# Designs tried in a protein design chat: VH-VL binders against Nuclear factor of activated T-cells, cytoplasmic 1 (NFATC1). Part 4

Target 1, 183 residues: Nuclear factor of activated T-cells, cytoplasmic 1 (NFATC1), of Bos taurus (Bovine) (p98201r389to571)
Amino acid sequence: PSLPALDWQLPSHSGPYELRIEVQPKSHHRAHYETEGSRGAVKASAGGHPSVQLHGYVESEPLTLQLFIGTADDRLLRPHAFYQVHRITGKTVSTASHEAVVCSTKVLEIPLLPENNMRATIDCAGILKLRNSDIELRKGETDIGRKNTRVRLVFRVHIPQPNGRTLSLQVASNPIECSQRSA

## First folded at step 3 (VH-VL)

Design g33 (from b2 with heavy chain Y101F; framework fv_becotatug)
Fold by ESMFold2-Fast, scan of step 3:
Structure g33 (fold): chain C 183 residues (1-183), chain A 120 residues (1-120), chain B 107 residues (1-107)
Amino acid sequence: as target 1 above (183 residues)
Amino acid sequence: QVQLQESGPGLVKPSETLSLTCTVSGGSISSYYVHWVRQAPGKGLEWLGVIYYSGSTDYNTPFTSRLTISVDTSKNQFSLKLSSVTAADTAVYYCARGYRFDWSGYFDYWGQGTLVTVSS
Amino acid sequence: EIVLTQSPDFQSVTPKEKVTITCRASQSIGSSIHWYQQKPDQSPKLLIKYASQSFSGIPSRFSGSGSGTDFTLTINSLEAEDAATYYCHQSSSLPYTFGQGTKLEIK
């Protein structure tokens, strides 16, 4: 079946279910360009990394948590034109993930496991700033994108229902400033 | 029904690149994750890395700079390349299947293993 | 990384006896522990997944239990074909890790 488009507005709770960000990301993360070395995963203000949990799910089947980079200052939350999620790997990463592409938007897929209480630690996600040339290849993009440096982490989960339909939930983080200036 | 089988040279010289292939028969690999695990003679099992159906990979820390796992879904084949080998890389190398659908990290079916000796 | 410690390292056992193998994780891993049997010159074979779920085709004498940090594999009545090395494996976090192994011998 077809899943909702990434710009479709979804609730964070429905019926017995709630998708919640238990630990928020820090309000600032230095995004990197592809030509630069990776600047690591998004961190949480208390140390460690953001965490997301699905509450109310009592089934034994794992689910997939989707993560993409969304807008911070638009009236409607949608995929960000100038930033993409970047998959982080290596010795500091304990959470499995893989990368998918949905309508030109990078999406990280991360497990939500019943044995972990449907909670995921997001230690596998960085933020990549697209080159101006890549932005300009997408019709309608302008220089104003250079000033649009705030993003949100957007999480989705799709829950199969007994009737064969899918219930979709979405939650977005607090805004993250991605400018290259340290402050 | 599903069978995995490793193949590659049994002898590799120090400093060279070890190249192994895992061939899957009796089913398509596109719905599963494939792991590589090795075992030095007389020792225990060591996880090397995994390739997900999307082509994304995760590697165990000691191997990050010299290990590459890739997949050719049209041939139902996985490849492991380990560069700059030393005698410490002498081991039996296994490929093993994980379930994609349930994100399970258990390995339900394993290849028979192939012994690789690193020696001049 | 999560360290898995098995006990005992080695045991010589008489047929029909009950055998218990333990696996302790250095931090909580929920139920994300799996058990494998490996006979000499053979590949490992999955016995138990997620602490207590028997894999298809595995004899009922094998069972698993535990949660958090302490896990147990039990063979209720040992048969001659059970002489092998047994490994626990965690999939709770990367990198995936194995215990050091428990070798069972029939004597």
Scores: ipSAE 0.526, ipTM 0.832, lowest interface PAE 2.3, mean pLDDT 88

Design g41 (from b2 with heavy chain Y101H S104P; framework fv_becotatug)
Fold by ESMFold2-Fast, scan of step 3:
Structure g41 (fold): chain C 183 residues (1-183), chain A 120 residues (1-120), chain B 107 residues (1-107)
Amino acid sequence: as target 1 above (183 residues)
Amino acid sequence: QVQLQESGPGLVKPSETLSLTCTVSGGSISSYYVHWVRQAPGKGLEWLGVIYYSGSTDYNTPFTSRLTISVDTSKNQFSLKLSSVTAADTAVYYCARGYRHDWPGYFDYWGQGTLVTVSS
Amino acid sequence: EIVLTQSPDFQSVTPKEKVTITCRASQSIGSSIHWYQQKPDQSPKLLIKYASQSFSGIPSRFSGSGSGTDFTLTINSLEAEDAATYYCHQSSSLPYTFGQGTKLEIK
């Protein structure tokens, strides 16, 4: 079966389950174009990285946490037109991940493991700004809208149910400003 | 039954690039990811890196500047390239499977291994 | 990175004896430890996954236990065919690491 579209609104809690961001990202992160060098992973205030945990899950099977870049200031949370998640690798990264593409949106997939209490450290995610030439303009979009530089990290998990259906949860981070310049 | 088999030259000169191929048979590569592990003569196992079904990769710290793992889904093949080799890269190289949907971390099927000697 | 330390490095054992191999992690890894057997000139073979789960087709004399930082592989009654080097492997965090190995010889 197909999973909910990325612009579909989902709860962060349902029945025994709650998906929660335990450590929020910092309020600013310098995003770069694909042609520029990577600026590294999104950080948290305490010198570490954001973390996400699924509560209430008591099964022994691992699940997959999905991460994409969403809007910060729109009426409805949806994939951001101008920013994509960027996978970070290297000696400072301890969390496995891989990229997938869903309806032109990059999605980072990260394990939620029962042996780690269904908690993931997000040390593998950066933010990439798309080039203006790569952005498809929709009717009604403005040049002012194209300068929107605030995003949220959007996390999803899909939990198989005994009846063969899938229960989906979503949680979004506090807004992150991506155009911030150092002095 | 899933089977993995490594192939490539048994001798590589110092400073050149070591290139190996892992061919998968008996199953679809879309349902798992492939690790590379090596073993120097008389030494233990050393994890080199992994390629996920998406084509994303993770590499062990000492190899990040020299190692490239890639996949060709049309040929059911994974490749490993290690540049600027020295005698310290002499080892048996293995490819091994991890099951994608479970995020298992364990390696359930291994290739037979291929010995690569780095010498002039 | 997570360092795995095995003990003993080497043991010479009589058939039918009980053998215990330990693996200690430098930080907690939950149950994300896996055990492999490697016979001379052969590839490693998975024995135990997630500390205590036997892989399919593995003889019942092999068992695993432990959690957090201390893990054990037990061979209840050693057979001649068990002469091999045994490795633990953690999958809790990148980079994945192996213990240094324990070599068992049959007298």
Scores: ipSAE 0.509, ipTM 0.823, lowest interface PAE 2.4, mean pLDDT 87

Design g43 (from b2 with light chain Q53R; framework fv_becotatug)
Fold by ESMFold2-Fast, scan of step 3:
Parts: C-alpha cells; sequence; structure tokens
Structure g43 (fold): chain C 183 residues (1-183), chain A 120 residues (1-120), chain B 107 residues (1-107)
C-alpha cells in the first residue's frame, strides 16, 4: 500500500498504538550549510539525545521510524522548505540509519526493534540549512529564509494491519531554533 | 542460491590502498545490506562497516578516515577501499549479507574470504 | 562500544556431552545477539539469530537463550563435526561487535 504524503496530518495515537517522543530535543540547534562542516547531532535538553518510542505494538517484526524536518508553525505541519535532516555518522553515533528522499524531502529511516521495546535513540540526526539561492531556484520565491528559522523534528511510523491496510502515526517535537547567527 | 565472492590483490605494500571487490550472484542486491568483516591471523572477527540499500554507509572506529565502501549496481558488486595500510591490516577480509526488510543485524551469507598480506 | 565477553575461551569435550557457551554484554542489548560457527579455514556460519531463533538448516542440537546482558549457546549432544570456534555478535548499537570466540575441541 501507498504511504501518506509528508504534508498529510496524522494522529500520534490510534487504537492500541501511541507514538511518543520520550525525550525532547533542546530548543536551540545551530544548523549548518552544505558547504560547512556538520554541527553534529541534535541533542536533548537533559543531555544525551532525543528518544522516540512506539507503545502498544506487540508483534515480533521490526518497524521503520521515519524522521524529517518540519515547519514550526501550528497552521500546517509540513516538510520545511529551508531545512533538511542530515545523517550523522561516526564514533559518537550508536543508532543505525539511512537516508531516503521522498518528494525532494530527505527522510532518515531508523529501526524500531521489538528487542529494544520499540524505542530509538536519535543520535544520528543533524539539521542542514539549504542556501537561499537554491531555495529560490526550486521554489521561485523571493525573501526566502529571512524570518523562518524554527523547525520541528517529525517522526512517522507505518504499522501493517492484519487486514492488509497500513496504520500511520506521526508525532512532532517542540520547536527548535536553527538561526545561524548568535543572538 | 545466494553466493558472495571476494576478490582483489593478496599482497599490498605499506602506505598504499587496499582494494577488494565482493561479487554477488543468485540474489537481488536491493534486498540486503553488505557488511565487511576481517580476521587477523589467529585472531577473532572485527566488523569494518556496512553499506545500506540506499548507498548510506556506517564505518567502525578507528577506520572512519581510511575506509570507503561503495556499490556498483550494474555489476552487482560491492567494493572496499582501505587507505594507508600497515602490517596491522593483514587479515582475511569477508563480505557478508544482512537482510534489508527486517533490519537484520545478523549475517546470513558470507563470502569465502580473501587473505590480504601487507608487506614490502 | 559494547564489549562482548565469551566464556570459556577454550574447552575440550567428549562426543555426546552437553556444551554451554556464554556471552556477556557490557550493557543491555535486548535480544540483539547472534551466534556463528567457524571451522578452520572456513567462513563463519550463522547458527542462531536474535538470541533464540534458529537459522535455516541448522541442526536442532543447537539452541540459544538469554536477554539483556547474559546469553547462552547450547549444544545438546556434541558431534565430532562441531569442533570449531564459536562467536557471539551484537547488532543493538554501532559499531557492531563480536565476542573474542570460544574454541571447542573434541577429545
Amino acid sequence: as target 1 above (183 residues)
Amino acid sequence: QVQLQESGPGLVKPSETLSLTCTVSGGSISSYYVHWVRQAPGKGLEWLGVIYYSGSTDYNTPFTSRLTISVDTSKNQFSLKLSSVTAADTAVYYCARGYRYDWSGYFDYWGQGTLVTVSS
Amino acid sequence: EIVLTQSPDFQSVTPKEKVTITCRASQSIGSSIHWYQQKPDQSPKLLIKYASRSFSGIPSRFSGSGSGTDFTLTINSLEAEDAATYYCHQSSSLPYTFGQGTKLEIK
């Protein structure tokens, strides 16, 4: 079955299932441009990294947690035009992941394993800021990015059902300020 | 039946780049991850890295600055390049398969291994 | 990184004996442990996946158990062909790691 578009609004709770962010990201993260070195993975407010857990899933099959960078305003949660998730690798990362692209949006795929109680530590996700010239070329808009520096981490899981349908859940983090300038 | 076969030079000089190829037959490369594992003579197994179906890679520390794993889908081949080799890199090198759809961390099929000796 | 410690390092056993090999992880890994058999000059062969699930074609005398930090591979009635080195492997977190190996010799 086809999966919902990334701008489609989905619940975080349905039937026996709930997708929950157990540890929130910190409210500020310095995003990097493609030409800059990575600023590392998004950290949690209490130290460490954000974590996400799917509750109510009792099957033995692993699921895939999807992560993308979404808008911070509450009018419409959709993929952010100016920021993309960036996969972080190396000795500080313990969580496996890989990148996919869905309709020009980078999506990080992360395992949810029954063996880990369907909980994932998000130590593999950084935030990349697209250049204004690249955004203008793709979207044809002016004055892009000037005031829109807040994002949310958006998590999705797609749960196969016994009837052959797929149940999709989504949860979004608290807003994260990604401004490149020191305030 | 899925088969993995490593190939490449058996002798590499210190400071040069070790280059190996893993050829897969009997299966679709899009349905699995390929891992590289090595074993020094008389020693245990050491995981080097993995390439996922998407082309994303993860490498074990301390290899991150020296190791590159890549895939050529047209040839059904995976490649490992390890730069700046020393005698400590002398080992049997294996490629091994992880199954994509269940996020499997186990290695169900292994190549036969190829011995690489780093010597002048 | 997660360190896996196997016990014993070496064991000499008689045919038909029950053999137990243990693997201890330095931190909890749920059930993300896998067991391999390696005979001299051969590639490793998967025996048990995710602590207790047998791989296809593996003799029923091999079984696995455990969760969290303590794991066991059991060979119920040892055969001569079981002379090999056995490795545990964790896939709970990067980097993936192996135990140091347990060598089994038949008397």
Scores: ipSAE 0.471, ipTM 0.810, lowest interface PAE 2.5, mean pLDDT 87

Design g44 (from b2 with light chain S32N Q53K; framework fv_becotatug)
Fold by ESMFold2-Fast, scan of step 3:
Structure g44 (fold): chain C 183 residues (1-183), chain A 120 residues (1-120), chain B 107 residues (1-107)
Amino acid sequence: as target 1 above (183 residues)
Amino acid sequence: QVQLQESGPGLVKPSETLSLTCTVSGGSISSYYVHWVRQAPGKGLEWLGVIYYSGSTDYNTPFTSRLTISVDTSKNQFSLKLSSVTAADTAVYYCARGYRYDWSGYFDYWGQGTLVTVSS
Amino acid sequence: EIVLTQSPDFQSVTPKEKVTITCRASQSIGSNIHWYQQKPDQSPKLLIKYASKSFSGIPSRFSGSGSGTDFTLTINSLEAEDAATYYCHQSSSLPYTFGQGTKLEIK
């Protein structure tokens, strides 16, 4: 079955299901370039890390939570041209994850396990800043040479239905400022 | 019938790199998360790391600076390299399968294990 | 990291006896506990997954129970071939960890 394009607008709630960000990320995170050392995982304001939960799912089958970096200031939510999700590993990370690529956008895949009440702690996600030289801007892109420095974490889940169709949900975080300068 | 089999030299000198290969037959490794686990003589099991179908890896904290796990899907093989070995790295090394699609946390099929002794 | 503590470390048992092995986690892991049997000079073999689900082909005398922090593997009527070391393993969070093992010997 075909999954929705990453710029397709999806609801956060449908039927018995709701995908919800239970703990929001901090409003500021310093992104890193690929050649720099990692800035670590996105943190939550109260300490710890963001968390996401799927409500209403009562089946025993695990699902996959997808995470990508989306726009904050565009009229429509879409994958960000200048920032990508980056997988964080090491001492501070307890959550399994892997990277996939969907139409040139990096997507982090994270388990949603029934045993954990379909809740994931997002301690495995950093934000990578692309260089202007590494970006092929599409026709109609107007932010040439400028850095749009605000992003959102965009989460998706695809729920198989008994009739063979797939129900897709999406939720986006509050905006995150990724610039190096304190505002 | 899914089988995993480890291979590599049984003796490695201190300070060198330990290199092992795991060959999978009876199934496609693109369906697996593939784990490495070791067991020192007379001791318990220790998880080393995992490689996911995407090629992403997670390593246990004591090994992050020394361990590399890689995969060659065309040969149905994956490799473990552990650098700067000492006598403490003497162990039986196992590769083991986790099933990708259900995010299985259990290891359902294991290789037979290969003993690596670190000694000059 | 999550520490798993098994009890007992060692037990010498008579055939047909009921045996209980306990695994305690340092924090709640839901049902993300798995049990393995390892005979001398052999690789580990999966017995029970997700606390209570028997793996394919495992004799019915093996069963698992528990949730949260306290888990139990039970062998309801021990056979001679059950002489082995038994390990619990958690998959709730990275890094994955094992208990220290419980060795069963037949008298």
Scores: ipSAE 0.298, ipTM 0.755, lowest interface PAE 3.5, mean pLDDT 87

Design g45 (from b2 with light chain S32R; framework fv_becotatug)
Fold by ESMFold2-Fast, scan of step 3:
Structure g45 (fold): chain C 183 residues (1-183), chain A 120 residues (1-120), chain B 107 residues (1-107)
Amino acid sequence: as target 1 above (183 residues)
Amino acid sequence: QVQLQESGPGLVKPSETLSLTCTVSGGSISSYYVHWVRQAPGKGLEWLGVIYYSGSTDYNTPFTSRLTISVDTSKNQFSLKLSSVTAADTAVYYCARGYRYDWSGYFDYWGQGTLVTVSS
Amino acid sequence: EIVLTQSPDFQSVTPKEKVTITCRASQSIGSRIHWYQQKPDQSPKLLIKYASQSFSGIPSRFSGSGSGTDFTLTINSLEAEDAATYYCHQSSSLPYTFGQGTKLEIK
């Protein structure tokens, strides 16, 4: 079966399962434009990186954790029009990942491994700010991107069920301020 | 029946770019990731990097500024380019397959390897 | 980066002998350790994946065990064709790393 649209509202827990952010991102992260070069991965308040864990999953098969940048101040959680997840690589990154694109939204795919108790360290994700010329506004959105600078990290997991259906879970982080101003 | 085969020049001059191709047959390109591993004469195995089915790449730290891995899906070919080579880059270069659904955990099939010597 | 340390570096062994090779990780890697055999002038060949799962077509004399930081590859009854260098490999975190290798030589 097809997976839920990125603006579809999903629970963080269902039956025996719960997708939980164990370590929250810092409340501020300086996003970058592509021309400015990367500002590095989103950090946690304690100096490490955010972490996400799926609880209640007892199977031996790995799952894929999806990460995209969502809205913070909208009525509904949906992909952010002005910010995209940016994949970070290099000497400080220990977590494998790759980028996919879903309906013009970048989605970072990250392994959830039974060997790590279905916990992922998110040391591979930065935040890219789109130029106004690159932004495709949805109905009802504003083009005043400089005033819409708060985001959430949105995580999803899709769990195959014995009956052939897929159970989808979603959890969103605390808001992150992405403007160039210091926290 | 899955086979990987490396090809490219066996001799490269210092400061030039080492360029290799890995051709894959017998499997769907979307079912696996391709890794590059090298082995200097008399030494152990060293992981260089990986290209995922999406085209995203990860490189080992010493190579981040010099290494590019790419894919041509129409030819089922993967390419490795390593710039600014020195004698320390003399090695047998392997491409190897990681199964996609376990996130490139193990390398189940390897190419035969190609020796690249860096000398003037 | 995760460092994998193998022991021994080298062992000269008699046919039919039981051989154990160990691989110690500098931090916990769960079961994401894999073992390869490399004969002279040949590419590496996967023997064991995820610490203990035999790859298809591998003789039953090869087995793997361990979890966390300590892992073992066992050859229950060594054959002459097993003269090779053996490598452990972790895929728990980037960059992926290999052990330094264990060379087995037949007496």
Scores: ipSAE 0.433, ipTM 0.810, lowest interface PAE 3.1, mean pLDDT 87

Design g46 (from b2 with light chain S32H; framework fv_becotatug)
Fold by ESMFold2-Fast, scan of step 3:
Structure g46 (fold): chain C 183 residues (1-183), chain A 120 residues (1-120), chain B 107 residues (1-107)
Amino acid sequence: as target 1 above (183 residues)
Amino acid sequence: QVQLQESGPGLVKPSETLSLTCTVSGGSISSYYVHWVRQAPGKGLEWLGVIYYSGSTDYNTPFTSRLTISVDTSKNQFSLKLSSVTAADTAVYYCARGYRYDWSGYFDYWGQGTLVTVSS
Amino acid sequence: EIVLTQSPDFQSVTPKEKVTITCRASQSIGSHIHWYQQKPDQSPKLLIKYASQSFSGIPSRFSGSGSGTDFTLTINSLEAEDAATYYCHQSSSLPYTFGQGTKLEIK
């Protein structure tokens, strides 16, 4: 089935379901460039990581949680032109993830498992800053990323319905400042 | 291997609507932005517009009132419609791809082009 | 809109000679210039992206340089198959624009 475009506005709550960010990311995270070493995963306050939970889902089938980097200061929430999600792996990462690309936007796919109460700890996601030379310019946008350094983590879940349709939910985090020298 | 292929009528009458399709093969169109570029006989390249992942479009100023670019993801097809055509719209029409999760401003692959002649 | 002016419009060149094509922008565009080669009855082919980065599969004799308003495409040792029209293209702002083209003929 066709899924909604990434700039399509979706509710966080519908019927018995609610997709909720239980633990918000810290308000600042230093993004890394593609050629740099990773800055590590996005953190929450006190050294933990963000967490997301789907409430109201009572089925036994696992679902996929999608994560992409969205705008913070635009009129409508959409994929960010200057920042992409980056998959983090390693000995300290507990959450499995897979990278996909949707219309030039990186999307991280994370399992939502019934055995974990449909809750995922987001310890597998970093933020990548695109080079100015790699950014496609749109009407009203420039190659100056300095004015557009705030992002949101955008989470989606697609829930199959008995009628054969798919119910899609979306929740966005509080803004994250990604400038290279934010303190 | 990624290929783009334009198709549509080679002859269009003045005042009618020109309709072209661009079919993408060898990859999912969800990985692309698609641009339309035209070239009048013996002349240079002219950018017409682009359709982004969101379905949003941007058009070059002379075409804003006449041009519509759309996408059908189920068919891996992009479409261009240009209304109220005149002889000045006679050109080879190309679709071209911008691709990557880095947002590229260059056109890495082009269709082979389709010649459209506007005459009565 | 940003106007790109190429020089020369036309050049006839002996094989193995060095060829230089210039593209001038009406305002600063950083490094957001790309170069294409178009042979008769064929689609354009990307040669150089972002002023100086070679696209995959392009022969090493092609190189690009410049920043701001003045850009150059260089062919260090011209081959017979290089007879074509060359276009610069800016992606710094919408609408995207192309130069008028430079036609190279081989003597």
Scores: ipSAE 0.000, ipTM 0.446, lowest interface PAE 17.6, mean pLDDT 82

Design g47 (from b2 with light chain S92Y; framework fv_becotatug)
Fold by ESMFold2-Fast, scan of step 3:
Structure g47 (fold): chain C 183 residues (1-183), chain A 120 residues (1-120), chain B 107 residues (1-107)
Amino acid sequence: as target 1 above (183 residues)
Amino acid sequence: QVQLQESGPGLVKPSETLSLTCTVSGGSISSYYVHWVRQAPGKGLEWLGVIYYSGSTDYNTPFTSRLTISVDTSKNQFSLKLSSVTAADTAVYYCARGYRYDWSGYFDYWGQGTLVTVSS
Amino acid sequence: EIVLTQSPDFQSVTPKEKVTITCRASQSIGSSIHWYQQKPDQSPKLLIKYASQSFSGIPSRFSGSGSGTDFTLTINSLEAEDAATYYCHQSYSLPYTFGQGTKLEIK
C-alpha cells in the first residue's frame, strides 16, 4: 500500500514501460491566487492542452495518472512550496479528474484508460499560487516566494506488478514561468 | 447487495431550489463515484453530474450555474441541489454508482428514481 | 459534446426474432459505450459495458459489438420480457451523454 514520497526521484522508463509527455505545456502560464479569478487550464503551444501517455502497458486494467506542481530550478525535483495544482471544471473540460492531498501537496488524479491507448489530455489542470502569508515562517521565505516563479508539471503512474510490488514512474514537463510578467 | 435510494419533496415551486438525497447501503461509500441522471416524463436520460470520493464534482454544462452535488459521509448520503427551477426541471431524478478504483464509466447500480414536479 | 444517435427509434417485433439496435457516435469513442434497458416505471438496468462485456446476471441472448463510432446491441431471440426502451451511453469524455433511446414493443 506504500507509494513513494513526492520528493523521491523516480525514472520515466523501466523495463517495457515509459511515461512520456507527448504534448508539452506552454512555457508561460499566469497562475492565480485563491482570491483572484481562475486563469483557466494550462495550455499547449499549438493550441489545446498538454497530453501524457504510458507506453508499453498492455494490460486491460485502467491506471491512475497523478499530477502535482514541482520545482523547476532546484537540484532535485520536489513539490513546489509556493504553487499547487488547481482542478479546472466546466464546459471546456472533457477529462475526468479528482483532487487528493498528499502531505499538504494537492495531487490531481486522472484516468489512464486502455481504450484511449493509455493517453490523457490534461485540460483539467490550472496552477494556483499560494499566498506568502499561508506558507511564510519568516521574511526570507516571502522573498524567495516572490522570486521563485518557475514550475514543472510532474506526472506519476504506479503500475501493479505480478509479484505484488508496484513499479512507479515519473516524468516532469519543461519549465513554466508563472509570473504576471513576460515581454 | 448494493442499494441506492433517492428521497426528497415530490413538488417544488418555480424559482425555488430542488433538494434531493441519495442514500447508499451495501458497500463502502468511499469507494463510489455517484452520478445524478434525470428523465423528463416520456423523454430520454440526461446526465447531470458526478461527485468523486474526494468531494470533487463535474457538472453538465446546462446546469453548472444552478447545480450543487455534495456528500455527507456521516449519513452515507449524497445530495443534489438545483436552484431556480422551472417547469422544464420536472423529471424523475436518479442517482447511480460508478466504481472509483477502476475509473469505470458505466453505471452499475441505480436508485429507483424520485419524481419531482415543478408546479405552483 | 459527443452526440449519440440510435436507430431505430421504435420497432414492433415478434417473439423469437433477432433484434439489432445501432448507436452511432459523432466522434470516435473507442469502446467506451454502455447499454441499458429501461422498462416502464423502472430504473435503467446495465446490460453491456465497454461495447461487448456482459454485466453479471444478464441473459446470454444480449450481446454487444462495435468500436470507434458504430456500436450494436443484439438480442438474439427476443422474449416477451424484453419489451423496453434501450439506451446507449458514452463515458469517453465529459459530459457523459446518452442516445435518444430505442423502444421495443412485442407484437
Scores: ipSAE 0.581, ipTM 0.849, lowest interface PAE 2.2, mean pLDDT 88

Design g48 (from b2 with light chain S92W; framework fv_becotatug)
Fold by ESMFold2-Fast, scan of step 3:
Structure g48 (fold): chain C 183 residues (1-183), chain A 120 residues (1-120), chain B 107 residues (1-107)
Amino acid sequence: as target 1 above (183 residues)
Amino acid sequence: QVQLQESGPGLVKPSETLSLTCTVSGGSISSYYVHWVRQAPGKGLEWLGVIYYSGSTDYNTPFTSRLTISVDTSKNQFSLKLSSVTAADTAVYYCARGYRYDWSGYFDYWGQGTLVTVSS
Amino acid sequence: EIVLTQSPDFQSVTPKEKVTITCRASQSIGSSIHWYQQKPDQSPKLLIKYASQSFSGIPSRFSGSGSGTDFTLTINSLEAEDAATYYCHQSWSLPYTFGQGTKLEIK
């Protein structure tokens, strides 16, 4: 089956299902450039990392949670022209992940496991700041030159239905300020 | 009905590159995660790697420098290339389908396998 | 990497017997265990996914159970066609790994 484009608007709740961000990210995160060392994974305000849970799913098969970096201040939620998700790995990272690329947007894919009540801790995601030349090559966008430093974490899940169709849900985080100005 | 079929040379010389193709039929190639699994004669199954619907790949650690998995959507084909082969790479090679929407955890359909012997 | 250890390695079985094959994981893997049947000169065939879910078209005599580190595949009444090697497989983390296999031979 064909999946919705990343700028397609999707509900967070449909039928028995709801995709919910249980623990929000901090309102500030210092993004890193490709030439810099990683600034680490996005954190939550109190002692951990964001978490996402799918409610209403009663099957025993895991699902895939998709994460990409979206716009904060645009009328419609869409992939951000200036920022990409970055996979974080290491001995302190508990959550498995891999990167995919969809229409020049990096997407991090993370398991939602029934044994964890379809809840994932997002300790594997950092935010990468693209350079102007890279933005021009990837997007060709009118957004180049804008001072848009706020992002949202955008989560999607695609749920196979008994009739052979796929039901897709999306939820976006509170805005995150990525400028290096904030202490 | 979903079918996978491996093809490629049955004999490869030491130090050369082993190249196999997996052809899929009876479904959309974009719904497949394709895994490669091998089995040495009289031995068990060994996972080699996977290519996701996105074109991204993950490889088992011993193979990361020698293994390349790719997809050609126009031909409905997945390819495996394993470089610098030795006698230890003699095995039956399988391609197998993962179900994308559940983290590709199980292999629901397998090709029939192709025996590759590494010998001079 | 997660190591899967199967028991027994080999068993000679009489038709109609109940057969139990176990798979032990080196760490907790939830329910992310899958079972395959492989007959000589044939590809593996999926029997059970996610510890206990039967794959479509599989005879009801096959069932799976377990969670965490200990998993079991049961054949309630063995048929002659069940002579094969059985493998468990974990999908909890990369790299995916298989057990060493359990060979069932019919008497």
Scores: ipSAE 0.006, ipTM 0.511, lowest interface PAE 11.3, mean pLDDT 83

